# Miniprotein binders against q9f7q9: the designs that were tried, part 28

Target 1, 364 residues: q9f7q9
Amino acid sequence: MSKKIYIGAMTGTSHDAIDISFLSIGTKIHLEYFHSIKFPKSLRLKVKKLIENNESSLSDLGTINKEIGFLFSKSINEAIGFSKIKKSSIECVAISGQTIRHEINKRFPFSMQIGDPNIVAKETGLLVVSDFRNMHIALGGEGAPLVPEFHNQLFYKARNPRIILNIGGISNYSFVKNRNDIWGTDVGPGNAILDAYCSDFLQIPFDKNGAIAAKGKVDHIELGRLLQNNFFKRKCPKSTGKELFNIKILSKKFLKKKAEDILCTLVEFSAKSIINSIHKNGHNNCDIVICGGGAHNKYLVKRISEMASNDIVLSSDLGHDVFAIESMAFAWMGYKRVSNEALIVQTSSKNVKGLLGSITKSKL
Below, E stands for the ipSAE of ESMFold2; O stands for the ipSAE of OpenDDE; V2 stands for 0.75 times the mean of E and O plus 0.25 times the DockQ between their complexes.

## First folded at step 13 (miniprotein)

Design n3 (at its last look DockQ between E and O 0.88; V2 from the best seeds 0.78)
Fold by OpenDDE base, look of step 13:
Formats: sequence, C-alpha cells, structure tokens
Structure n3 (fold): chain B 364 residues (1-364), chain A 81 residues (1-81)
Amino acid sequence: as target 1 above (364 residues)
Amino acid sequence: MGDKSIKVTFETDDKKTLWEIYYEVWELAREMGYDVIVTITGDELVVYVTAPSEEELEKFAKELEEIAKKLGAKVEVKVEE
C-alpha cells in the first residue's frame, strides 16, 4: 500500500519562511519531505503592519486573506512538485494560516488566522484542514499552545520527564511526563522583540548567535519593569502573542542605551521568562529540549542553561529538526482531524477532548 | 539578463549535520537578502537560489561550499539554466 501523506504548512516562523512538512504516520511519525521557502518581503511587511497597528479596512483585510491563501496554495503545489510524491497519496493539507490577532482576555475570546482555505483547497485540489485555534477556544482553551500533544507523541520517553521548549517569536513549552497527561503553556517573549530591534534600529535581520547581546550588560531597571507585565501573573496554562510582546513595550529611556545592552537585556528577559515559568509550574527536575528559531541564538541558550538546573539539548540532538516541528505538528493535527480523532484541549478547570480544525474541500 | 539559478545538493549521513547546514544556509540567505528554497529528503539537503547576477551566484555557491567543508558534508553545485 502506498504511504498516506499528511502535509502541514506554517507561516510566521523566526526565519520569515513558509515551512511545509510531509509526514507519514504509522507506528512512528516520519518526515518524508521538508520544504522551506522565503516568505515574500512585500507581503511580510503588509502582515507586520497589520499586526502592529491593529487597524485595517475590511477591504484590506479581505484582500490580504486572499493573498495569503494564494501564497499557501503556490507554496504547497511547488513543494508537492519538488517532493516527487504522488498527489493521490496526500490525504490532507493542514494550514496554520497567518496569525494577525490573538485576543483571549475578552468577553468574546478569539484568534484570527488569515489565509483562505477555500483558495488552498481549490488550487491544490486537496482536502484542507484549517482554523484549529478557534475550535480550541470554543472547547474552553486559549487557542494556544496547540503543540503539547504532538510534543508528547514525538518526545515521550518512559521514566524521563522532558520540557519541550519552543523558542519562536513567543516562547512556549510542553511538559512531557506521560502519554495521557498533556500539559503546555506560553511563557512569554521569544526572539520577536530581538529581531524587531535588529530590523528597526540596526538594519540587520537578527543578532547572529546573539553575538551583539553577549557583549552587553543587563539593564536591571528595564528588565524589572518588563517582568512586571500582567501576563506573568496569570496562571498556566496561558497564551499570548506578538501583540503583547513587541518592540512597543520597551521604554523610550531604555531604547537610548547601547545596542549590545538592549539586546543583552532582551535575551535576559526571554531567558528569565522561560526559567521563571518552569519554576512556577514545578517542572525544574527534567531535561530541556529546545526547538524553534531561538534555539540558534547561542547566547539565549547559554543564559537559559546557566539559569536551569538540568541539561539542555537541541531537538536536533534527538534527530528532530529545530524548524520542522511546528509544520509537522500541523500535519499531525490534520491527520487527527481527517481520522476523526479528538485532541486534548487544556482548559482553566480540566482537560477536554474535541475535533480541532475545519475541513474545506472543492471536490470529492 | 535573466535571473540565473543554482541547485546545491548537500549529502550527509548525520541528521544533526543536515539541520546545521539548513540553519547556516538560511542565515546566509537572510544576510544576503536572497530568495531561497531549502528542501530536505532523507540524507540530502537541496538549496535552490536565484540571484540577479552570475557573480552573486558564484559567491553564494562558494559560501555554501565553505559551509559544507566546515560541517564535513559532501556538496555538489549545478547551474540550472
């Protein structure tokens, strides 16, 4: 029998890429093919502006939703072509969409991902799974993190509890102790503020290896102010977005400091947010597996290591790519949805189960 | 002058090395501002890059060969016409 293939496509990674994973799912999860393409700069700037300003016309929002839908369609069709995988072997495409809003602390909580699944379904001719976060919210979750159950499937080791720490624009971690008890939370900032400072003030895309930050000194006044954010006072599990942790939260006085001191303080802010979350939740005595683009910030990893009581490994040391894990998680959630298998949703009271994601088809 | 493209194939039996190559390629592409496609299948990583000039492609190819040498991977560069 030909292997059944499940595609996951993700945008908004730390490298400004569209990541596309092709999974086979049997007794093991196997990455059959990975395809990463640069996110178009013009469209990236439109999305950045939309996220930062909180303002758009209904016409502009409608238009960009279609543009992102076509971008996903093009990228997925290209990836299928390069993979040499028969289209008839592909059971579904799961898309993250592009997150533009995540507003959970309202009377009507929502998470908005753009990228029209109807365009993706029509242009690819495949079954599309989308809108995972709003079903997670409807079931009493916060719409994030979505990956804890997948992290459990990928990284579970008997008698060896692990933290799976994803350092993206936002940092999140999963506590992987057993197969049935799923736990994960957002912890605070990842690399999004670092990369935004580099882009907006230094005209560089990022601080390579954290080398500039490693030369700086911590501004303890600004660090203390940043750590007073009301998000850190919330009980875990909890979610956040780049709308809460962005360049605008920095004081004007702090932004007048040396670049090395600013970046050093921002690395310390991410590192302390992670460690404080691990400690607050009582997860201190287990291995930390780091993934996501922030895993390559050597100075950030060093600061986490120096604050942690345990060994730190990269997900690559365990044979899993640092960058593919999120798109793989979407492919796996696509599999779960088309197989009518419920996912675990963490709520404020108890875990519940439900089907996540909407199905879109243009043909049988 | 039409955009020239190159295909660069890396081969390594170590998955960790393969993902280190993936990272270094993306860092290089971000630094240079190039549009790249990076693909991974089995023990092969393939980079497709399009640059405005042949000279820029040759420079990028040399940097990729240095990455391969540094990380102990095999590398093959092909010009796609």
Scores: ipSAE 0.734, ipTM 0.919, lowest interface PAE 0.4, mean pLDDT 91
Fold by ESMFold2, look of step 13:
Structure n3 (fold): chain B 364 residues (1-364), chain A 81 residues (1-81)
Amino acid sequence: as target 1 above (364 residues)
Amino acid sequence: MGDKSIKVTFETDDKKTLWEIYYEVWELAREMGYDVIVTITGDELVVYVTAPSEEELEKFAKELEEIAKKLGAKVEVKVEE
């Protein structure tokens, strides 16, 4: 009767890492071990090109899919070794894959994550759960965000509704109110365009604490143009990705301006995207708990706080596992899948339940 | 000459401080261009760095010690072969 371990591994965090959480799940969910490693630069550049280019060769896609599979495998095996957790205790590994496309508003909606689960299953020898998003979509959902039910698991309190705002590359939030139901949506950019501008134009990885942005002034013309994107007009639930929110949406005229003003405007764009969504959905009368990497961009948080009618609480002030929440969510979803327990899928009409995640084994 | 590694261990029983250290460590690694492994078990956060020069490792270790001082955590640096 040893403790059963569920691993969640994901990419797409605000610090370009693979985050790996080892959970035990009983009456409580406990983070037993957390492991984070940097996404290799050469492979990160290949993924960036896949995301940002309109066209890519099928052979390149196929090859990079294998490379990401080996990256997940190496990272998971390394984490197991460092953790000193017995491999025999591990029930499954859930992987996010690396999202390269998320295209919902079309006749045949899809979400594409690369990282071949066959490679991961073979190289780790573990049962792998993957591709949570496409069953979500098949059941009428958006395929993202996937975290709202896990947010309910962690943050639900009777008669105490709250917003869990995750600021990553793309921002999303959950409205946590009902124990047996969920509400969540993507809202727009978080750090994605900010970080891309810094790397592409300033040769720095990001704007620490928003210090450069804080010295600038908002370009209200460009901001107005950015906020007119059709994504912001869609009813929730809605979802998006870095393929929509990247450097290419910025006008050439705007890119000639001072770096401070560009970053200031992009912070305002992220902050307004978030707060406009919260207000339009009528979620003004509860606290906002901010988590994710963007929670530490002091200038961005300041702008959100100044626009909000809600009280703001940082999840770090509550002592929660701030950067681990998403990888923990994948571990938890893996647990649900191998237990044959359905997850709730939010749709534009009635929420439904379904088994999310595909199971891959290399051995009996 | 083979690469050198360091292991830097932070210890605190305050979860808020632990995750603040995590953020600061990753922010520093991104700023300095270092590739790191960061692990968390219970009250411990461990950073592993491998670099071709001891001078780079010493610089990084000094910055990590400053993070520990700033946030009030115990820190220990060990050279690994």
Scores: ipSAE 0.747, ipTM 0.920, lowest interface PAE 0.9, mean pLDDT 88
ESMFold2 (binder alone), look of step 13: mean pLDDT 76; pTM 0.705

Design n4 (at its last look DockQ between E and O 0.81; V2 from the best seeds 0.72)
Fold by OpenDDE base, look of step 13:
Structure n4 (fold): chain B 364 residues (1-364), chain A 81 residues (1-81)
Amino acid sequence: as target 1 above (364 residues)
Amino acid sequence: MGDLSIKVTFETDDKKTLWEIYYEVWELAREMGYDVRITIEGDELVVYVEAPSEEEAEKFAKELEEIAKKLGAKVEVKVEE
């Protein structure tokens, strides 16, 4: 039988890339092909402006939704072309879309991902799965994190409970203790504020290895203020976005400090947010597996390690790349949806099950 | 002047090394401001870069060869016109 392939396409990860994973799913999940392409700077700046300003015309929002749909389509078609994988073996494409809003603490909670799945379905000629977060919300979840069940599938080890810590723009973790008990939460800031400070104030894309931060001193006044954010008072599981954890939350007085002290304080903010969440949830006695682009910030990883009582490993040490895991999770959620297999949704009261993602097809 | 494309192929039997190469290449591309495509299939990582000049192409290729040498991977560089 020809190997069935499931594609997952993710944007808004580390490095400003579009990551595309091709999975085969049998007894094991296997990454057959990975494709990463830089996100176009012009479109990245438009998306950044939408996220930071909370203002757009209906025309601009409609236009950028189509532009992102074409970007996904182009990137997926290129990835298929380079992979030498037969298009007839591809069962579906799951897309993350680009998150521009995540507003859960409202009477009508929503998460908005742009990137028109109709364009992706037409241009690729494949079945597209999209809009996972709004079904997660409709089932009583917070639309994030989506990955805890996938983390369980990849990282479950009998009698060895693990934290799977994803350090992206936002940090989230999954507690992987058994196959049936799925748990995960957003934690707080990842690297998004660090990278934004580097870009906006230092004209560098990021602090390589956290080397600038490692020379600095913590501003305990600003750190204390940042840790008082109402998000940290919320019960887990909980979700957040870059709209809550961005450069605008920093005080004008703090922004006058040395760059090394600012970056050191921001690393400490991410690290303490992670450790405080692990402790608050009673998950402090298990291995920490780190993934996401923040895994390469050596100073951030060091500060987490110094605050944690447990061994820290990278997901790469377990045979899973730190960057591919999110796009792989979308491919796997695509598989679950087209197979009519329900996913576990964490709610405030109990776990529920439901089908996540909308199906879009242009042809039979 | 036509956009010179460089194709750099890394080969290594260690998946961990392959993903370390992926990281180092992305970091280098971000530092230099280049648009890159990186693909991973089996034991091969392929980098595609559009360089504005032959001189910048050669400079980038040399930096990629240094990454390969540092991490113990095989490297092949092809300049495509």
Scores: ipSAE 0.706, ipTM 0.901, lowest interface PAE 0.4, mean pLDDT 91
Fold by ESMFold2, look of step 13:
Structure n4 (fold): chain B 364 residues (1-364), chain A 81 residues (1-81)
Amino acid sequence: as target 1 above (364 residues)
Amino acid sequence: MGDLSIKVTFETDDKKTLWEIYYEVWELAREMGYDVRITIEGDELVVYVEAPSEEEAEKFAKELEEIAKKLGAKVEVKVEE
């Protein structure tokens, strides 16, 4: 009788926040409550160090894994308190964890998220679903992006294919065409390199609306060099992260140029990465729905629009809860897991189905 | 930890505007270096922030009121302890 609630909690590649969605799921999916809280600065620095360094001690990794587990737990418990939703209504909490490695093209591919689900289960008293990416990989997938099936749930329209382009730190898109099948891929950089440059060199968190970039001139030599990265030559599906697309790929000569020209070139890099991928995959004859924090970078969106043969639609114009889509996807995947319903895993050959997510409980 | 707690409530029935407010608030929080919580239920977006001084609290609240004016949303500011 009572409404069943599914929580999704995640960290993304933008906003530096933990996003928590509370879903009710029946005939339709409803967002009942959304809670977003800033990732603590000191812990973010520790995570940044883990991501950027080639090596870390096992003790440091073990300790930070616990700290992130407590962070998720505290954030989830706070969200429950603020929501006034009865804890007894909550069927599960699905967590993304914090990704620190994503290494797929190797003999033993893996993706590593920290945030100990045992801590989360103990501290919340809830059933926890976690580690969606490694079962995805074990079934032959890339472990990322995970959103394409949820994009199908929200955006599928018969005889109306569409692209759902998420511009976060890393950009990804779904090609939504078939109700019962999926297609998605990571594309390349979104805001990750732009924001890192602003932070490290300009002591500002980001270039609001791309205003600085808009004053610059493209360095076509550096742009050409950046677009030669082997990632762009790989067949889809493919996945990547901030470990590949960060300020370290920029030449030292380029970094001596004016900030306007650097940011202008990096906007072109993101825009061309996106549009080249869409064209290469033959998806240029449908609307592009833009989501994510990058949708607010007016100059980036302008450049995408000018390069695209597609019509551009902002997701906000469609009335969806776009601020919550990713955390809603985790809640939805948690629901699927506790319901023993398989998800579609896109592979390099035939898509397969599997049960994604590990269940952790502190009590029987 | 003797910070002032500020609660700013935005209200709009337009999901496009709600998303624009969400993004603008996060961008502002990043610019000012504040730790915030944002909650959304139905037509209501609430920002919770603990400011290090009354001066910083007033500055942040004024910026949030300007966002509401720009985007055409109702806004209410409360100082809580």
Scores: ipSAE 0.672, ipTM 0.891, lowest interface PAE 1.4, mean pLDDT 88
ESMFold2 (binder alone), look of step 13: mean pLDDT 75; pTM 0.685

Design n5 (at its last look DockQ between E and O 0.89; V2 from the best seeds 0.77)
Fold by ESMFold2, look of step 13:
Structure n5 (fold): chain B 364 residues (1-364), chain A 81 residues (1-81)
Amino acid sequence: as target 1 above (364 residues)
Amino acid sequence: MGDKSIKVTFETDDRKTLWEIYYEVWELAREMGYDVIITIDGNELVVYVEVPSEEEAEKFAKELEEIAKKLGAKVEVKVEE
C-alpha cells in the first residue's frame, strides 16, 4: 500500500499567502511537500476591508467567499501538480479558510472563515475538511488557537515544560507539559497592526528587523490606553482576531506622531501583551520557543527577551519545519477527522474531546 | 513583452538553511511586490516568480543569488522557457 497523503491549506500568519503542506502520517509525522503561493493583491484588499470594516455588504461577503474558494482550489491543484504526488494517494484536504470574524465573549459565540468548501471539493475532486473552529466553540472552547495539540505532538519533552510562542498577525502560545492534554491561548497582537501601519502609512510591507521601531520612543499614554482593552482582563483560555487588533484602535492624536514612535509603541504593545499573559498564567519557569514570522523582528524579540524572566529559544534550534507548522497542523486535523479520531478541546472548565471539522464531498 | 517568469532553485542539505531561505525569499517578494510560488521538496527550495519586465526579472534573480551566497546554498536560475 502506498503512502496516504493529507493536505493542509491555510492562509499564513498574514492574509498575504496560502501555505499548503502535504503530510504522510504513520508512527511519525512527515512533511512530504510544501507549497506557498501569494494572494492576488485585489483579493487581499477585499479581505482586509472585510476584517477592518464594522459593516459589509452580504453580496460582497458571498462573492468574496466564492473567490477565496476558487483561490484555494487553484492553489491546491497547482500544488498537487508541482509535487508529482499521485492524486489517488491523497485522502483529504483540510482548509483553514480565511478568518474575517472571531467573536467569542458573548451569548452566541461564533467564528467566521470564508473560502467555500463546496467550491474546493468540486474543483479539486477531493474530500474537504473545513470549519474546525465552530465545532470547537460548540463544545465550549474558544475556537482558537487550534495548534496546541499539534504543538504537543512536535514539542513535548517529558519533565521539561515549554512555551511555544507563535508571533503571527495575532500572537498565541501553547504551554506544553502533558503528552495527553493541552493548554493554549491567544494573547494579543503580533505583527498585524505593525504591518498594517507600514502598508497604509509608509507604503512598505513591514518594518524589517524592527529597524524603524528601534529608533523611536514609546508613547506611554497610548500604550497604557491600548493595554486597558477588555480582552487583556479576560481569563485564559481566550481568543481574538484582527478585527479587534487593527489600525482603528489607534487614537487620532497618536497617528500624528513620527512613524518610528508609532512603531516603537506598537512593538512594546505586542511584547507586553505576550509577556503579561505568560507571567499572569504562572508560566515563567520554562523556556519560550519563539516561532512564526515575528521571530524575525529582531527589535520585537529583543523587547520580549528584556521583559521575560524566561529563557528564549528560537524554533530553528529545534530542527522542525517551523514555517510549515500551521499548515501541517491543518493537514493533521484533517487526518484526525477522516479517521474519526477526536481532538482535545480546551474549555474554561475541563477539557473535552470532539470530532472537529465538517466533511464536504462533491461525489461518492 | 508582458510579465516574465523565472525559476530559481536553491539546494542545501540543511533544513534550517532551507527555511531561512524561505523566510528571506518571502520577505523579498513582499518588499518588491512580486507574486511568487515557493516550494520545498526534500533538499530543494524552488522559487517561481512573475515580474512585470525582463529588467525586474534580472533584479529579482540577482537578489535571490545574493541570498544563496549569504546563506551558503547552491543556486540555479532559469529564465522563461
Scores: ipSAE 0.750, ipTM 0.919, lowest interface PAE 0.8, mean pLDDT 88
Fold by OpenDDE base, look of step 13:
Structure n5 (fold): chain B 364 residues (1-364), chain A 81 residues (1-81)
Amino acid sequence: as target 1 above (364 residues)
Amino acid sequence: MGDKSIKVTFETDDRKTLWEIYYEVWELAREMGYDVIITIDGNELVVYVEVPSEEEAEKFAKELEEIAKKLGAKVEVKVEE
C-alpha cells in the first residue's frame, strides 16, 4: 500500500517562515519531508501592522485573508513539487493560518486565523483542514495551546515525566506524564518582544545567541512591573498572544536604558515567566525538553537552566526536530480530523473530547 | 545583472547536525536579508537562495561552506543563472 502522507503548514512565529511538514503516521510518526520558506517581507509587514494596531478596514482584512490563502497554496504546491511525493498519496493539508487576534477573556471568546482554506483547497486540489482554535474554544478550551496531545504522542517515556517547552513568540509547555492525560499551557513571552526590540531599535533581526543580552544587567524595577501582568495571575491552563506580550508593554523610562540591559531584562522576563509557571503548577523535578526558535537563544536557555532544578535538553537530542514540531503537530491534527478521531480539549473544569478543524474540499 | 540562484546541498548521517545546519543557515539568511527555501529529505538539507549578484553568491556560498566545515557535513554548491 502506498504510504499515506499528511501535510501540516504553519506560519512560524520566531523566524519569519512558513514551515511545511510531510508526515507518515503508522506505529511511529515519521517526518518524510520538511520544507521551510521565508515569509514575504511585504506581507509580513501588513500582518505586523494588523496585529499591533488593532485596526483594519473590512476590505483590507478581506484582502489580506486571500493573500495569505494564496501564500499557503503556493508554498504547499512548491513543497509538493520539491518533495517528489506523489500528490495521490497526500490525504490532507492542515493549515494553521496566520493568527491576527486571540481574545479569550471576553463574553464571546475568539481566535482569528487568516488564510482562506477555500483558496488552499482549490489551488492545491487537496482536502484542507483549518480553524482548529475556534472549535477548541467552542468545546470550552482557550484555543491554545493545541500541541499538548501531540507532544504526548511524540515525547512520552514511561516513568520519566517531561516538560516539553516550546519557545516561540509566546512560550508554552506541555507536561508529559502519561499517554491518556494531557496538560499544557501558555506561560508568557518567548522571543517576540526581544525580536521586536532588535528590529525596531537596533535594526537587526534578532540578538544572535542572546550575546547582547548576556552583557547586560537586569532592570529589576521593570522586570517586577512586567511580572505583575494580570495574565500571570490567571489559573493554568491558559492562553495568550503577541497582542498582550509586545514592545508596547515596555515603559518609556525602561526603553531609555542601554540595549544590553533592555535585552537582558527581556530574557529574564521570558525565563522567569517559564520557571514561575512550572513551579506554580507543581511540574518541577522533571526533564525539560526545549523546542522552537527560542531554543537557540543560548543566553535564554542558560537562564532557564540556572533557574531550573533539572536537566535541560533540546528536542534534537531526542531525535525530534526543533523547528518541525509545530508543523508536524498540524499534520497530525489533520490526520486526527480526517480519521474522525477526537482530540482532548483542556477546559477550566475537565478535559473533553471533540473533532477539531473544519474540512474544506473543492473536488471529490 | 540578473538575479543568481544558488543551490547548496548539505549531507550528514547525524540528524542533529542537519538541524544545526538548518538553524545556522536561517540565521545567516536573516542577517543577510535573503529569501531562502530550506528543505530536509533524509540526510540531505538543501538551500535555495536568490542573490542580487555573483559576488554576493560567492560570499554566501563561502559562509555555507564554513558552516559545513564547522559542523562536519559534506557540502556541494551549485550556482545557477
Scores: ipSAE 0.723, ipTM 0.917, lowest interface PAE 0.4, mean pLDDT 91
ESMFold2 (binder alone), look of step 13: mean pLDDT 78; pTM 0.719

Design n6 (at its last look DockQ between E and O 0.82; V2 from the best seeds 0.00; counts 0 for: pae E 1.6 > 1.5, pTM E .747 < .8)
Fold by OpenDDE base, look of step 13:
Structure n6 (fold): chain B 364 residues (1-364), chain A 82 residues (1-82)
Amino acid sequence: as target 1 above (364 residues)
Amino acid sequence: MSIKVTFETDDKKTLWEIYYEVWELAREMGYDVIITITRDGDTVELVVYVEAPSEEEAEKFAKELEEIAKKLGAKVEVKVEE
């Protein structure tokens, strides 16, 4: 029998790409093919503006939702072409969509992901799974993180508790102690503020290896102010987004410092946010496995390592590509949905189970 | 001009380093890039597709990728397609 393939497609914000993973799922989860495409600059700028302004016309929002749907469709069809995988072997495509808003501390909590699944279903001719976060919220979760159960499936090792630290635009971690106890939380900023500072003030896409930051000095006054954010006072598990952790949270006085000191302080802010979260939750006596695009910032990884009590490894050292974990998680959640298997949802009171994701199909 | 660069490695750490070095280089140069990863047993093929504005820039990018491959101990094949 041909292997059943499950596709996960994610708009990664850490390296400005669309990541597409093709999984086979049997006794093991196996990445059969990976495809990463640069996110179109024009559309990236539209999305950035939409997130930062928190305002749009209904017409503009409707239009960009279609544009992102076409982008996913094109990227998935291209990836299928390059993979040489028969389309008849593909059971579904799970899409993250593009997150534009995440508001969980409201009377009506929501998370908005754009990218029309109807376009993706029509243009690919595949079954599409989408809108995972709003079902997670409906079940009493915060719509994030979605990956903790997948991290348990991928990284569980008997008698070896692990932290699976995903460093994206936002950082999150899962505590993987056993197969049945699912735990994960957002912890604070990843690389989003670093990359935004580089783009907006230095006219460079990012600080390569954190080399500029590594030359700087920490502004302890600004760092102390940033660490007083009310998000850090919230009990875990908790979620956040770029709406809380962006360039606008930085003081005007701080932004007048040297670029090296600014970037050094922002690396320290991300690193301390991670370590403080681990310690606050009592998870400080286990290995840290790093994944996600922020793992390329060698200075950030170094600062986390210097603050951690235990060894740090990359997910690649455990046989799982650092860059593919998030898109793999979507492929796996797609598999769970089409197989009618419930996912664990962490709530403020207890874990619950439910089906996550909406199914969209254009043809039989 | 289109460049196709194929890396071959059996080491997942080497693969990760190649992936990030390529992405960093492509972002620095402002290029649109496609990176594909195919596995055959223990071997991994990482293929980079780049559109370069000129032959000279294509050759420069290709040479930088060859240096990355040499530094990391990966096999590399470069094809420039018009």
Scores: ipSAE 0.559, ipTM 0.853, lowest interface PAE 0.6, mean pLDDT 90
Fold by ESMFold2, look of step 13:
Structure n6 (fold): chain B 364 residues (1-364), chain A 82 residues (1-82)
Amino acid sequence: as target 1 above (364 residues)
Amino acid sequence: MSIKVTFETDDKKTLWEIYYEVWELAREMGYDVIITITRDGDTVELVVYVEAPSEEEAEKFAKELEEIAKKLGAKVEVKVEE
């Protein structure tokens, strides 16, 4: 009779963290406990190189898959201990894994996450739900974003359509309008290229408030070149990953420019990617709720606001635990999976339903 | 050296700002942190656990967290973990 707990663990894009949410789900979705811990620098660098180079020995790939599995396991066990929540009350843990490839616009589309769920199941002793994206793809979806149905669950309000814009490493948004249906899409880069530039070239983790970017001038030639990426020509719904939007996409000539001009141009790139998508899809006349780590980049938010015809609302004003929404979404999807309840999969045609997530157990 | 810093607020906007400010500070200073969020009635507690290389660095980090609390108008308690 005790309260049933569902854990969602995912690699956060805002602060290079692992975010872990503990949900109880009844008539309302309630965040019982939230735990956020740093993604170790050495592993983060290994993952970054895998993504940017798209090359590794099979042995190295197998090893890092285990390392990420142990990282998730250690983080989840730590969160359980700190929470004082009885382990016996935990029904499942859903893990995002760490995406290293997301390749959809091709003959055999796929998404690849590392973080071995067998390790997580063994080391935590819990039922694990993982690999939500590949069933989404198999059912005709994009495999990302996964949050639109959860956004709909949290933010739907009759006769008040709104955009839930998440600015993470890759930006995505949900258009929340219909109680019983969903709409969402990836839109382009968020802070992934910005942060990678700061780390690789400036030896700082990020540009706080966009202060360096604010001093620069946009390189309109490079910006134009970046916006010519075929991703922006694709019909929504669409999805992308850090394999498309990383440092390697920047020209060598551009990288020789002043840091402030580079960052200014990359902010403009993210802002235009977002606003162009909203306008192209006819979603101009509703509020934009900004969430994710990018919401704290004041210069980026300023540029978005200046380009938007929409009113901008920070998610903190809505009273939701918006710092935890993505990890909560994984907990919620884990709940749906262990409850044998289908999720809505948005496709290029009619939306469908399916059971998302693979179940892994080490014990009966 | 381990330090526990507890922020307390009844305002979700302030909580959101504390969370991001703490993470930004941790990224800038290069420290490992654990951030936890729990509720006690209508009051929300955000707790930061920091593992720093030395007592001096732990105290420096805690002082920065106290400055965040002051800036955002949140209650703060600093405790050294033994």
Scores: ipSAE 0.600, ipTM 0.871, lowest interface PAE 1.6, mean pLDDT 87
ESMFold2 (binder alone), look of step 13: mean pLDDT 76; pTM 0.682

